# VH-VL binders against TSET complex member tstD (tstD): the designs that were tried, part 18

Target 1, 154 residues: TSET complex member tstD (tstD), of Dictyostelium discoideum (Social amoeba) (c0hlf1)
Amino acid sequence: MINSLLITNNNGNIVFSKYYSNINDEKQSEYEKLLYQFTKDEWVNSKNEKHLVTEFSGYITVFTNVGDLMLFLCGSEEMDELALSDVFFPIIESLKDICKKKGVTEQNFIEQIPKFILYLDEIIQRGHLDQVQLESIQNYSSLKHDQPIKKDNV
Key: E = the ipSAE of ESMFold2; O = the ipSAE of OpenDDE; V2 = 0.75 times the mean of E and O plus 0.25 times the DockQ between their complexes.

## First folded at step 8 (VH-VL; framework fv_oberotatug)

Design q18 (from q11 with heavy chain L109Y, light chain S34N; at its last look DockQ between E and O 0.38; V2 from the best seeds 0.56)
Fold by OpenDDE, look of step 8:
Structure q18 (fold): chain C 154 residues (1-154), chain A 123 residues (1-123), chain B 107 residues (1-107)
Amino acid sequence: as target 1 above (154 residues)
Amino acid sequence: EVQLVESGGGLVKPGGSLRLSCAASGFTFSYAWMSWVRQAPGKGLEWVGRIRSKTDGGTTDYAAPVQGRFTISRDDSKNTLYLQMNSLKTEDTAVYYCTTGRYYSRWYYFDYWGQGTLVTVSS
Amino acid sequence: DVQMTQSPSSLSASVGDRVTITCRASQSISNYLNWYQQRPGKAPNLLIYAASSLQSGVPSRFSGSGSGTDFTLTISTLQPEDFATYYCQQSYSTPRTFGQGTKVEIK
């Protein structure tokens, strides 16, 4: 089962997070802090979207850089590296797809978060992998499209 | 344009009940975490509680002062957030704001607010 | 619960002044700190999130700094529309908690 997906900027600040387990906010915050400290030395120098693997707090964690972002996917013990990679791939493809016009930057990603959430909901349901093909993700997500939250529409 | 419009406020006696509504538009409501924040007259801001999206379990959290008395719910088909307030106390007197934040972060900061609705609890 | 303490509770300033407001958390909250502005009779507006990130549409004269327990909101050059009450808020733990507010008044 997937535990969490975390996306950070180059400074390690959380840009996006989704948890599939019941963890309170304080524990999530602590986990994020410790995960950053634990992985910082490795992912700071990560390049070319290389997949890195570690075990942290009882979870197998696969993490990689995509553009200006760092992605962390955490799973339970029954999910090995290959299983996590199967989930990680459509997430990365989705991220690239939603940012294809302007590139994968923190700013561009933030603007596309509403769409990313729709994609992610098709990929992972209740902590389990569902859709894996980008075309399928796009097709199903398109049926759920509503107005995104825009910063300038307040 | 994102809009949050609260309604249902008014005068109620101690021990009474009131239900507030928040009509949302301009964003995908069903994926949004929603919160209530209140402000007593001339006082600061106080978090009341939140409700997660259905995709994130639809669970709720409450501040201690309202725990067991207030209930947050949502109707995604109507893009409406609710606050059921029971056993109201004088200290519950406040402007109640409907709020939402960006979908994506543990920050859950409140970047969108309604104009609020006044609840007055008085004998 | 995490308690948030702002200082000062109020201050008087003139247009063009540099204004600094501080917020202290009862425990470390990393950078899970937001700043809001509230004008009289209006709902709060988000200014800063994640301690130092400027919300879209907010003038660049606003800035946030700090981590852990001590945070600062700075207005580099106070404008007439900046006379308002400002609140810090932690998103580190539940319940969410606000500072008591800082009222910026015209001198």
Scores: ipSAE 0.579, ipTM 0.882, lowest interface PAE 1.1, mean pLDDT 90
Fold by ESMFold2, look of step 8:
Structure q18 (fold): chain C 154 residues (1-154), chain A 123 residues (1-123), chain B 107 residues (1-107)
Amino acid sequence: as target 1 above (154 residues)
Amino acid sequence: EVQLVESGGGLVKPGGSLRLSCAASGFTFSYAWMSWVRQAPGKGLEWVGRIRSKTDGGTTDYAAPVQGRFTISRDDSKNTLYLQMNSLKTEDTAVYYCTTGRYYSRWYYFDYWGQGTLVTVSS
Amino acid sequence: DVQMTQSPSSLSASVGDRVTITCRASQSISNYLNWYQQRPGKAPNLLIYAASSLQSGVPSRFSGSGSGTDFTLTISTLQPEDFATYYCQQSYSTPRTFGQGTKVEIK
């Protein structure tokens, strides 16, 4: 199951967030702060199609850069990096598709968020993946896993 | 062009009820989280509450002074936000603003505001 | 709830002055702090988000700083259109809370 998708600019400021777990605003803010602190020094090593991995409180998060945005996908305790990558790649491709005319920038993405929500809902249903969704996602899994990075929080 | 227009304000006696409306245009209202913020005459800003989009659960949160008395609702087919105000008190006298942010998800700040509607609660 | 305390409650300044307004949170809110400007009779406008990020279209004479509990808004060279009331607001937790405001007036 997917716990959250987070999209930030290069300063770590939130541009988009979707939480599928039932946590309050303060817990979300705490997670967002810790995620930035523990990943920011590795952002220069990411590529649009290659991702890095970290671990937070037993949950695996995959992250990468796309244009001037950073994307983070956090899975539940049952999901590993490979399963997350199979969901992550279609999300990345959706982002590129909605921004294709002007490129992936914070400004262009903000204008296209309503369309992004539609694509995201097609890929994920309330953080739960059913068999049909998984089979569709698996057919498009081509993301390389070159640089796994693992961090824990305090 | 984003527009938010509040209406329904007026004079009401303590213990009365009033319903405010906020007509929205220029964005995808059904995906937006919406908030109410109020300002008593000559005083500062006070957050009243919010309602999430349907895709994010459609739930509401309220500030303590209005919990149990005020109800936020939305009609996505009419692009309209509502604030039902019951058991009104004189301290509820304020200009009421509807607000939203451009990111269509958890609002970290409010970059679109209506012009407000005045509610006066007086004997 | 997170309480936001602004200082001063009002100030008088001349065009060209440097103005500094402070805001303190009752607990750490990281950089989840925003600044709004409200001109008389108008709705508020966002100036600064995430403590230090300038909103699009806001003049560069406005800047914000701070993290954790202590934050400042600075107007480097006050202009006639800057006479207004300024509010800080935290977005770390629910309920969202505002400071009491700082009125900046001429003289």
Scores: ipSAE 0.665, ipTM 0.835, lowest interface PAE 1.5, mean pLDDT 84
ESMFold2 (binder alone), look of step 8: mean pLDDT 91; pTM 0.932

Design q19 (from q11 with heavy chain S105L L109Y; at its last look DockQ between E and O 0.65; V2 from the best seeds 0.00; counts 0 for: pae E 2.2 > 2)
Fold by ESMFold2, look of step 8:
Structure q19 (fold): chain C 154 residues (1-154), chain A 123 residues (1-123), chain B 107 residues (1-107)
Amino acid sequence: as target 1 above (154 residues)
Amino acid sequence: EVQLVESGGGLVKPGGSLRLSCAASGFTFSYAWMSWVRQAPGKGLEWVGRIRSKTDGGTTDYAAPVQGRFTISRDDSKNTLYLQMNSLKTEDTAVYYCTTGRYYLRWYYFDYWGQGTLVTVSS
Amino acid sequence: DVQMTQSPSSLSASVGDRVTITCRASQSISNYLSWYQQRPGKAPNLLIYAASSLQSGVPSRFSGSGSGTDFTLTISTLQPEDFATYYCQQSYSTPRTFGQGTKVEIK
């Protein structure tokens, strides 16, 4: 259902990626390069979480800006924009929930990746799930929580 | 603080076997992609291979010189990465480093390194 | 496989000098390049990722530039602790590959 989730900073550098298809490193790198090249001029139009859409090789990718991050969700097997948005919105809300008081920044998100993975696994379950409620994800996360990797003190 | 501690190095004759271990702490090991990088004495760095997290399929990739002889595995319940080395050759003599990065950032670069463990293959 | 070629293999410099190290990839790797520092007897330490992004805790005298096939690491004012060997590494494809290293020594 879902091919990939990609999260970048505003320079296009990868902060998080998850691929649900069997794809080698070079194909992943090529997709990430093309995604940046084809969308970067439209990033200003995604401010205030406006959702934008692009297409590569017959697959639809929805994307938006949240804080200082860009989020990209790519669908599989001719998945349409509406179906993608039903998955994308819970992912965005999960990101905002884990970052809420400190804001959505690259550094804050990186520290929260372990928690984000729990939210994402609930939403996606290896690419099979169509939709989840935000409250269900929050309850699952609060019950099953791993400590994020701590920064060094230097 | 993230720590990676390698062990299991030593002296082995050609054709022999060794298993290296890397004990990990200070991060969620089960979500990390883990890699081995080696360095022959006085030489440069050489990527040996990696193992993906279980959630990313748990698959392995190897550099050509070690393909079929080395096996990377992980035990997420013990936070431990392993390198099984079989049919060792003198060219495998190196310090072996366990490496990782912050979760999914790791496949692009190596944030954290262990101290290394020396493997010497000689008669 | 992507071959990474560093230049020079070694250089001598004085404290305060500006040092540049070049890395060339055998094919375009976009900005999927990192730089590492290795002091004698120590494990490598990440300096630069994504060609030009400074790793947390790395002094601002280090900078990286380039994309595609040609990359440069610059140390603007060399310090005593910067005498080490430097490696570039591509993360565009498997296998991951390193340059052969550049040793920076006291002149």
Scores: ipSAE 0.560, ipTM 0.802, lowest interface PAE 2.2, mean pLDDT 84
Fold by OpenDDE, look of step 8:
Structure q19 (fold): chain C 154 residues (1-154), chain A 123 residues (1-123), chain B 107 residues (1-107)
Amino acid sequence: as target 1 above (154 residues)
Amino acid sequence: EVQLVESGGGLVKPGGSLRLSCAASGFTFSYAWMSWVRQAPGKGLEWVGRIRSKTDGGTTDYAAPVQGRFTISRDDSKNTLYLQMNSLKTEDTAVYYCTTGRYYLRWYYFDYWGQGTLVTVSS
Amino acid sequence: DVQMTQSPSSLSASVGDRVTITCRASQSISNYLSWYQQRPGKAPNLLIYAASSLQSGVPSRFSGSGSGTDFTLTISTLQPEDFATYYCQQSYSTPRTFGQGTKVEIK
């Protein structure tokens, strides 16, 4: 089961977070704090969207850089590195797709978060991998389009 | 432009009930976590509670002073947030603000506020 | 609950002055801290988030610093429109909690 997806900027500030487990805010904050400290030295120097793997707080965590963003995917013990990568791949492809016109930057991503949420909901349902093909994700998400976030409202 | 407009405030006796509404526009309401914050006359800000988006379970959290008495709900089809207040006390007298932050930002700061609506609980 | 304590509760200053307001958390909240400005009769406005990030549209004379338990809001050169009450707020845990506020008054 997928526990969480975190997206940070280059400074390590959380831009996007989604948790699939039922934990309180304090535990989430503590987890994020410790994860940042634990991985900072490694992901600061990460290049070429290399998938890095670590075990943190008893969970396997896969993380990588995409443009100006860092992505962290955390899974339970039954999920090994390969299983997490299978989930991570469509997430990364989705991120690239929604930002394909302007590039993967913090600002551009924030503007596309509503669309990203739709994609993510097709990829992960109730903490489990569902759709993996970008075309399928796009097709299913297109039926659920909502009002986009205006630039001046970001 | 993001707009939040509160309504429903007024005078009510202790033990009474009141329902506040917040009409939202200018953003994708259905994906937003929404919160209520109140401010007693001449006092500071106090968090009342929040409601998550439907995609995040639609669950609610409340401050201890209002737990069991207040209920936060939402109608995404109407872009409206609600605060049902029951068993009102004099100490509930305050301006009540509807507020929200950036989508899925973990900091959960409040970057958009309504003008507020005054609730006065008095015998 | 995390308690937030601001200091001072009020201060008097003149236009052009450097103003510093502090906020202390009862426990470490990392950088999960925001600063708000509230003018009389108005709703609060977000100034700083994540302890040191300037909100879009906010003048650069405002800045935030700190981590853990001790935080600071600084106005480098006070302007007439800056006379207001300022609040810190933690988003580390639930319930969300605010400082008691700091009123910046004209000297």
Scores: ipSAE 0.608, ipTM 0.877, lowest interface PAE 0.9, mean pLDDT 90
ESMFold2 (binder alone), look of step 8: mean pLDDT 91; pTM 0.934

Design q20 (at its last look DockQ between E and O 0.28; V2 from the best seeds 0.00; counts 0 for: pae E 2.9 > 2)
Fold by ESMFold2, look of step 8:
Structure q20 (fold): chain C 154 residues (1-154), chain A 124 residues (1-124), chain B 107 residues (1-107)
Amino acid sequence: as target 1 above (154 residues)
Amino acid sequence: EVQLVESGGGLVKPGGSLRLSCAASGFTFSYAWMSWVRQAPGKGLEWVGRIRSKTDGGTTDYAAPVQGRFTISRDDSKNTLYLQMNSLKTEDTAVYYCTTGRYYYSRWYYFDYWGQGTLVTVSS
Amino acid sequence: DVQMTQSPSSLSASVGDRVTITCRASQSISNYLSWYQQRPGKAPNLLIYAASSLQSGVPSRFSGSGSGTDFTLTISTLQPEDFATYYCQQSYSTPRTFGQGTKVEIK
């Protein structure tokens, strides 16, 4: 599961935030402050969309620079970097697609946020459905006894 | 052009109820967090509460003086924000503003767009 | 709750004056602070967000500074349209809270 997506400018100000976990405002504000403090000196190393990773109490956050923006995707305790990348890459490509004519800048992204939200919702919802389907396959493989199989063609 | 228009204010007796509406246009209402802010005559601004977008969970938060008496709701099909006010007290007398922010503001906590306000007077 | 305290409550000033209004939070709120202007009989308008970022369309004579607990709104050269009440607001924590306001009046 994805805990949050944050997008900041180069000063660390939040331009866009989406939290999928239920945490209160003070916890969100503290996380945002700590994330900036722990990562700001590494932002230069994320240029050219090089993905970097940080970890808070077992949660993995992948981050990168795209144009004038920094993007941060935090996963739940069950996600590793590869699983996060499967979600992160489409998010980055969506950002670049909505901004492509004027480039990825804070101003251009803000203008395109309504479209970005639509793409983001689709990516996250599909990721959730894919994870549920994976869990169902794993559960079926473990419980192959005394239960009729309900199969649908794909 | 973002537009917020409040309505439903008026005179009501203590203990009574009143429902305010805020008609929204010029932005994608269903993705916005919406807030109510009030201002008693001659006094400062006071945050009343907010409602998150459905995609962010649709949850509400309230200031302590109105908790349990006021209910914020939204109808995304009508682009309308509501404030149901029950058990009204004289200290609830205020102009009530509907507010939201532009998407580039972090977490929708900054209030860039305000309606004109609607006056609620609670008196016997 | 985070209490926001503005100073002064009111001031008298002339066109051309430099005006400084302060806002103090009862705990650190990082840079989660905004400033609003309310002209008489009008709804408030956002001036400054994130402590120091100028809202689009706001004249450059307005500026904000500060972080943590102490914040300042400055009007470098007061204009006739700037006679209004000014409010700070924190967005670090719920409930959102405003300062009590600072009324800027004609001297």
Scores: ipSAE 0.481, ipTM 0.778, lowest interface PAE 2.9, mean pLDDT 84
Fold by OpenDDE, look of step 8:
Structure q20 (fold): chain C 154 residues (1-154), chain A 124 residues (1-124), chain B 107 residues (1-107)
Amino acid sequence: as target 1 above (154 residues)
Amino acid sequence: EVQLVESGGGLVKPGGSLRLSCAASGFTFSYAWMSWVRQAPGKGLEWVGRIRSKTDGGTTDYAAPVQGRFTISRDDSKNTLYLQMNSLKTEDTAVYYCTTGRYYYSRWYYFDYWGQGTLVTVSS
Amino acid sequence: DVQMTQSPSSLSASVGDRVTITCRASQSISNYLSWYQQRPGKAPNLLIYAASSLQSGVPSRFSGSGSGTDFTLTISTLQPEDFATYYCQQSYSTPRTFGQGTKVEIK
């Protein structure tokens, strides 16, 4: 079972987080802080979107860089590196797809978060892998009436 | 464009009940975490509570002062957020804002989208 | 609960002034801090999120800094429309909590 997906910028600041377990906000914040401290030396110099693997707080964690972002996928004990990678790939492809016009940057990703949420919901349901093909993810997401969040500046 | 429109505010006696509504548009409401924030007259902002999306369990969290008295719910088919307020107290008098944020799916749900607010006055 | 304390509660300034508002958390909240502006009779507007990220559409004269327990909102050159009340807010833990507010008034 997937426990969490975390996305940070190059400074390690959380940009996006999704938890599939039932933990409170404080515990999530603490976990994120500790995970950053634990992994920063490994991913700060990561290149070529290489998948790095570590065990942290009892969870197997796969993490990689995509553009200006760092992605962390955490799974329970029954999931190995390969299983996590199977989930990680469609997530990465989705991220690249939603940012294909402007590139994978923090700012561009933030603008596409609503769409990313729809994609992610097709990929992972109740902590389990569901859709893996980008085309399927796109098609099913489009049926859910993707609407971007736009705010008029006052 | 994102729009949040609160309604249902008014005058109520202590011990009474009131239900607020927030009509949402301009975004995929069913995936959004929604929150209520209130502001007593001439005072600061106070978080009231939140409700997660159905995909995230639809669970709710409340501030201690309203715990057990207020209930947040949602109707995704109507793109509407609700705040059921029971056992109202004078200190519950405030403008109540419906809020969500760009990060409405994550715990980084900053309140960058607000309604105009609706006034609730609890007085004998 | 995490307590948020702003300083000062109010200040007087003139157009063109540099204004600094501080916010202190009772415990470390990392960068889970946002700043809001509220004009009289209006809903709050988000200025800064994640301690230092400028919200889209917000003028560049606004900036945020800090991490852990101490945070700062800076207005480099105060404009007429900037006279308002400002709030910090933590999103580190539940319940979410706001500072008491800082009112920026005309000198």
Scores: ipSAE 0.522, ipTM 0.866, lowest interface PAE 1.4, mean pLDDT 90
ESMFold2 (binder alone), look of step 8: mean pLDDT 90; pTM 0.927

Design q21 (from q11 with heavy chain G101D L109Y; at its last look DockQ between E and O 0.38; V2 from the best seeds 0.00; counts 0 for: pae E 2.004 > 2)
Fold by ESMFold2, look of step 8:
Structure q21 (fold): chain C 154 residues (1-154), chain A 123 residues (1-123), chain B 107 residues (1-107)
Amino acid sequence: as target 1 above (154 residues)
Amino acid sequence: EVQLVESGGGLVKPGGSLRLSCAASGFTFSYAWMSWVRQAPGKGLEWVGRIRSKTDGGTTDYAAPVQGRFTISRDDSKNTLYLQMNSLKTEDTAVYYCTTDRYYSRWYYFDYWGQGTLVTVSS
Amino acid sequence: DVQMTQSPSSLSASVGDRVTITCRASQSISNYLSWYQQRPGKAPNLLIYAASSLQSGVPSRFSGSGSGTDFTLTISTLQPEDFATYYCQQSYSTPRTFGQGTKVEIK
């Protein structure tokens, strides 16, 4: 199961965070502190196109740099590392898509967060369907086209 | 522009109840975490509690002095935050502010306050 | 709970003075520290978040520093509109807690 997505600037300040498990503020803050502590030295040596993997606090996290931002996707201990990567790549592509002309920067991303959340929700929903392995749904695009109109305008 | 407008304050005897409302506009309320903060006359700020957005679990947290007596709720269809205050005490006398917290899962960038509503608890 | 202690509780200063206000947390809160300004009769407004990041629209004479347990708000050249009460707040844990405030008054 996917536990969280974090996006920080290059100073480690949180720009976006989404937790999919119900944890209190202390656990969130502790995880964010440890994540920074365990990965910050790798940020200096980061290569743009390759995600890195770390394990701490009993969780597995994939992370990479995209433009001015650092992205972190955390899964539970038992989660397949490949499954995490399968979710991580579409998230990165969505971020690039919403920012493409102006580049992936903190300011540009912040302006596009409402759109990013819609993309993220769809990606997580698709990943969940794949993970539970119910009936094969070869045409995932129907979920995108059937969303209620009122939600898009409100 | 972003606006938060509190209402429902007034004079209440100890042991009484009040319900405060905070009407929100100028942003997508349903993606915001919302807090109540109070300030007794001539004193400092005190956090009362917070409700998360529904998409982030919709859970509430409270400061110890109000735990079990106050209840925070929200109605996203009306863009309204509520504070139900029961078993009021004289030390609950304060101006009550509604405030934004995280918005679209942003951390620390979205900060708006209402102008407050006065609650006076006196016999 | 994390207790936040501000120093001083009040000070008197003149326009043009450099003002320094400190805030100490009872445990490490990393950089989960914000500074607020409250002018008389008004609601508070955010000045600094993440210990040192300046909120949009806040004048550059305001700055914040620190991490862990010790934090500082500095006003480099005090202006007439800066006579107000200043609060620090931690957001590392629940309950969120404020310092007791520092009132900056005209000397």
Scores: ipSAE 0.591, ipTM 0.800, lowest interface PAE 2.0, mean pLDDT 84
Fold by OpenDDE, look of step 8:
Order: sequence, then C-alpha cells, then structure tokens
Structure q21 (fold): chain C 154 residues (1-154), chain A 123 residues (1-123), chain B 107 residues (1-107)
Amino acid sequence: as target 1 above (154 residues)
Amino acid sequence: EVQLVESGGGLVKPGGSLRLSCAASGFTFSYAWMSWVRQAPGKGLEWVGRIRSKTDGGTTDYAAPVQGRFTISRDDSKNTLYLQMNSLKTEDTAVYYCTTDRYYSRWYYFDYWGQGTLVTVSS
Amino acid sequence: DVQMTQSPSSLSASVGDRVTITCRASQSISNYLSWYQQRPGKAPNLLIYAASSLQSGVPSRFSGSGSGTDFTLTISTLQPEDFATYYCQQSYSTPRTFGQGTKVEIK
C-alpha cells in the first residue's frame, strides 16, 4: 500500500503532499521535517531523474527529481522499490504532461496542482495503483473533472 | 473565478440549533478540503473545523469549543459545505466563514474565503 | 494546541511608513505560518504562506520572514489600502490557530 506522495522544491519545502493513511497534521509535519533532514544530503545532488531508495520511518521510500521538483513516494514493506517505481512512472508522466507547455518548475506545477490532483486520483486509489496509462489518466480526468482553481488577484 | 457564499445565519436562543450552508463554485469542489472559521464581533479569527475530501476519507476535525456540538458535512453533488450547530451558546455568536482549507499542500495551498454569515445566539 | 501571539496588538502609522508585525508560536512550527489581511467589514485575504512566500496578486511591499517560533510581516512602504487588521496562522498542527491580530491604524 502507498502511504504518501510528497513533492518538494529545491529547498526541500513541501509543495504537494498526499497521505493515504489517517495521520494528524502534527504527525505529517513531523514526518515531512524528518524526511527532509534524512534525505537532503542525498537528493540535493540527484540528477537525471534517477530513482533513489531508502528506508525511512519503517517505510520504503523511493524518490527522484523531475525538473525543479523532488518527488517522494512512501510505501509499506509489501511494496518493494520496483513496485513503487511502477507507481512513480505514471506520476512522473502526469507531472510532465500537465507542465508540458512551460516545463516542470515549482511555479508551473503550483498552477497545475488542481489538474495534478485529478491525475493522481486516477493513478492511485485508496493507496493502490489503478491507472498507469497516461492516455487513460488524461481521458478519465477530463471526463470527470475540468474546473481548475483560478487564483484571484489580491 | 472561485466563489464561496455562506448562508443560514440568524438569531437563535441558547440551546438552539442552526444549519449553515456554503455554496462553492469556480473549482473542483469534490477534491477540496474545506474549513469553517468564525469571528466574534470585534474579535479575532477562530478555526471551527475541517472536512477532508471524499478521496481522502471525508473525515472531520473540530476545535475543542465546538466538539460534540457542531458537525461539518458536504454534498459534492451540490458543491455545498454545511455546518450543523447544535446546543448553541452565547459565545458561539460570530460571523462564520467558509474557506478552502487545503489542496494537498500546507505551503502552497489555495485559500479562499466567503464573505461570511452572522450567527447571533442571545436570550 | 499551538498558541500564536502577535505584537503589537495595534499600531499607528502614516502612509509611506515601514511597518513590522511579529508573531510568536508557543512551539516550533517550522515555516507553516501564513499571514492574512482583513479590511474593515471584509473577509480575510491571504498575503503570505510558508512564512515568506508571497501569495499571487499581493503587492511586493509585503514580505514575511522567520522560522521555528518567531515570524515577521513587513510592509516596506505603507499604502492607504493597507490600513487593516493582520493575522498570523499556523498550519503545523490541528487545531489551526490564529494570532490575536494586529490593527494598523492611520496616525
């Protein structure tokens, strides 16, 4: 079972977080803090979207860079690094797809988070891998939901 | 454009009940975490509670002062957030705001507020 | 619960002034801190998130700094529309908690 997906910027700040378990905000905050401290020395120098693997907080964690972002996927013991990587592929493809016009940057991703949420919901349901084909993800997401959040000027 | 419109406020006696509604538009409501925040007259902001999206379990959290008395719910088919308030107290008098709570981020979350609806609890 | 304490509770300033508001958390909240502006009779508006990130559409004269327990909101050059009440909020834990607010009044 997938436990969490975290996306950070180059400074390790959480840009996106999805938890598939019932934990409170404080525990999430602590987890994120500790995860950053635990992995920062390794992923700061990550290149070429290589999948890195570590064990953190009793879970297998696969993480990789995509553009200006770092992605962390945490799974239970029954999910080995290959299983987690299988989940990572459609996530990465989705991320690239939603940012294809401007590139995968922090700012561009933030603007596309509403769409990313829809894609992610097709990929992972209740902590389990569901859709893996980008075309299917796109199609289902488009059919079900097409109203993005628009930011208002202050 | 994101819009949140609260309704249902009014005058109620202590011990009474009231149900607030928040009509949402301009975004995919079903994936949004939503919160209620209240503000007593001339006072600061106080978080009331939160409801997660159905995809995240649809669970709720409440502030201690309203725990057991207030219930947050949602109807995604109507893009509407609710606040059921029971056993109302004078200290519950406030403008109640609905707000987008979280879009899977604590740092870059989208935060929109309605204009609020006034609830007055008085004998 | 995390307690948020703002200072000062109120201040008087003139257009063009530099204004600084502080917020202190009862425990470390990392950078899970946001600043809101509330004009009279209006709903709050998000100014700063993640302690120092400027919300889209917010003028650059607003800035946030700090981490852990101590945070600061700065208005570099106060404008007429900036006279309002400002609140800090932590998103580190539930319940979410706000500072008591800082009212910026015209001198």
Scores: ipSAE 0.660, ipTM 0.894, lowest interface PAE 1.0, mean pLDDT 90
ESMFold2 (binder alone), look of step 8: mean pLDDT 91; pTM 0.923

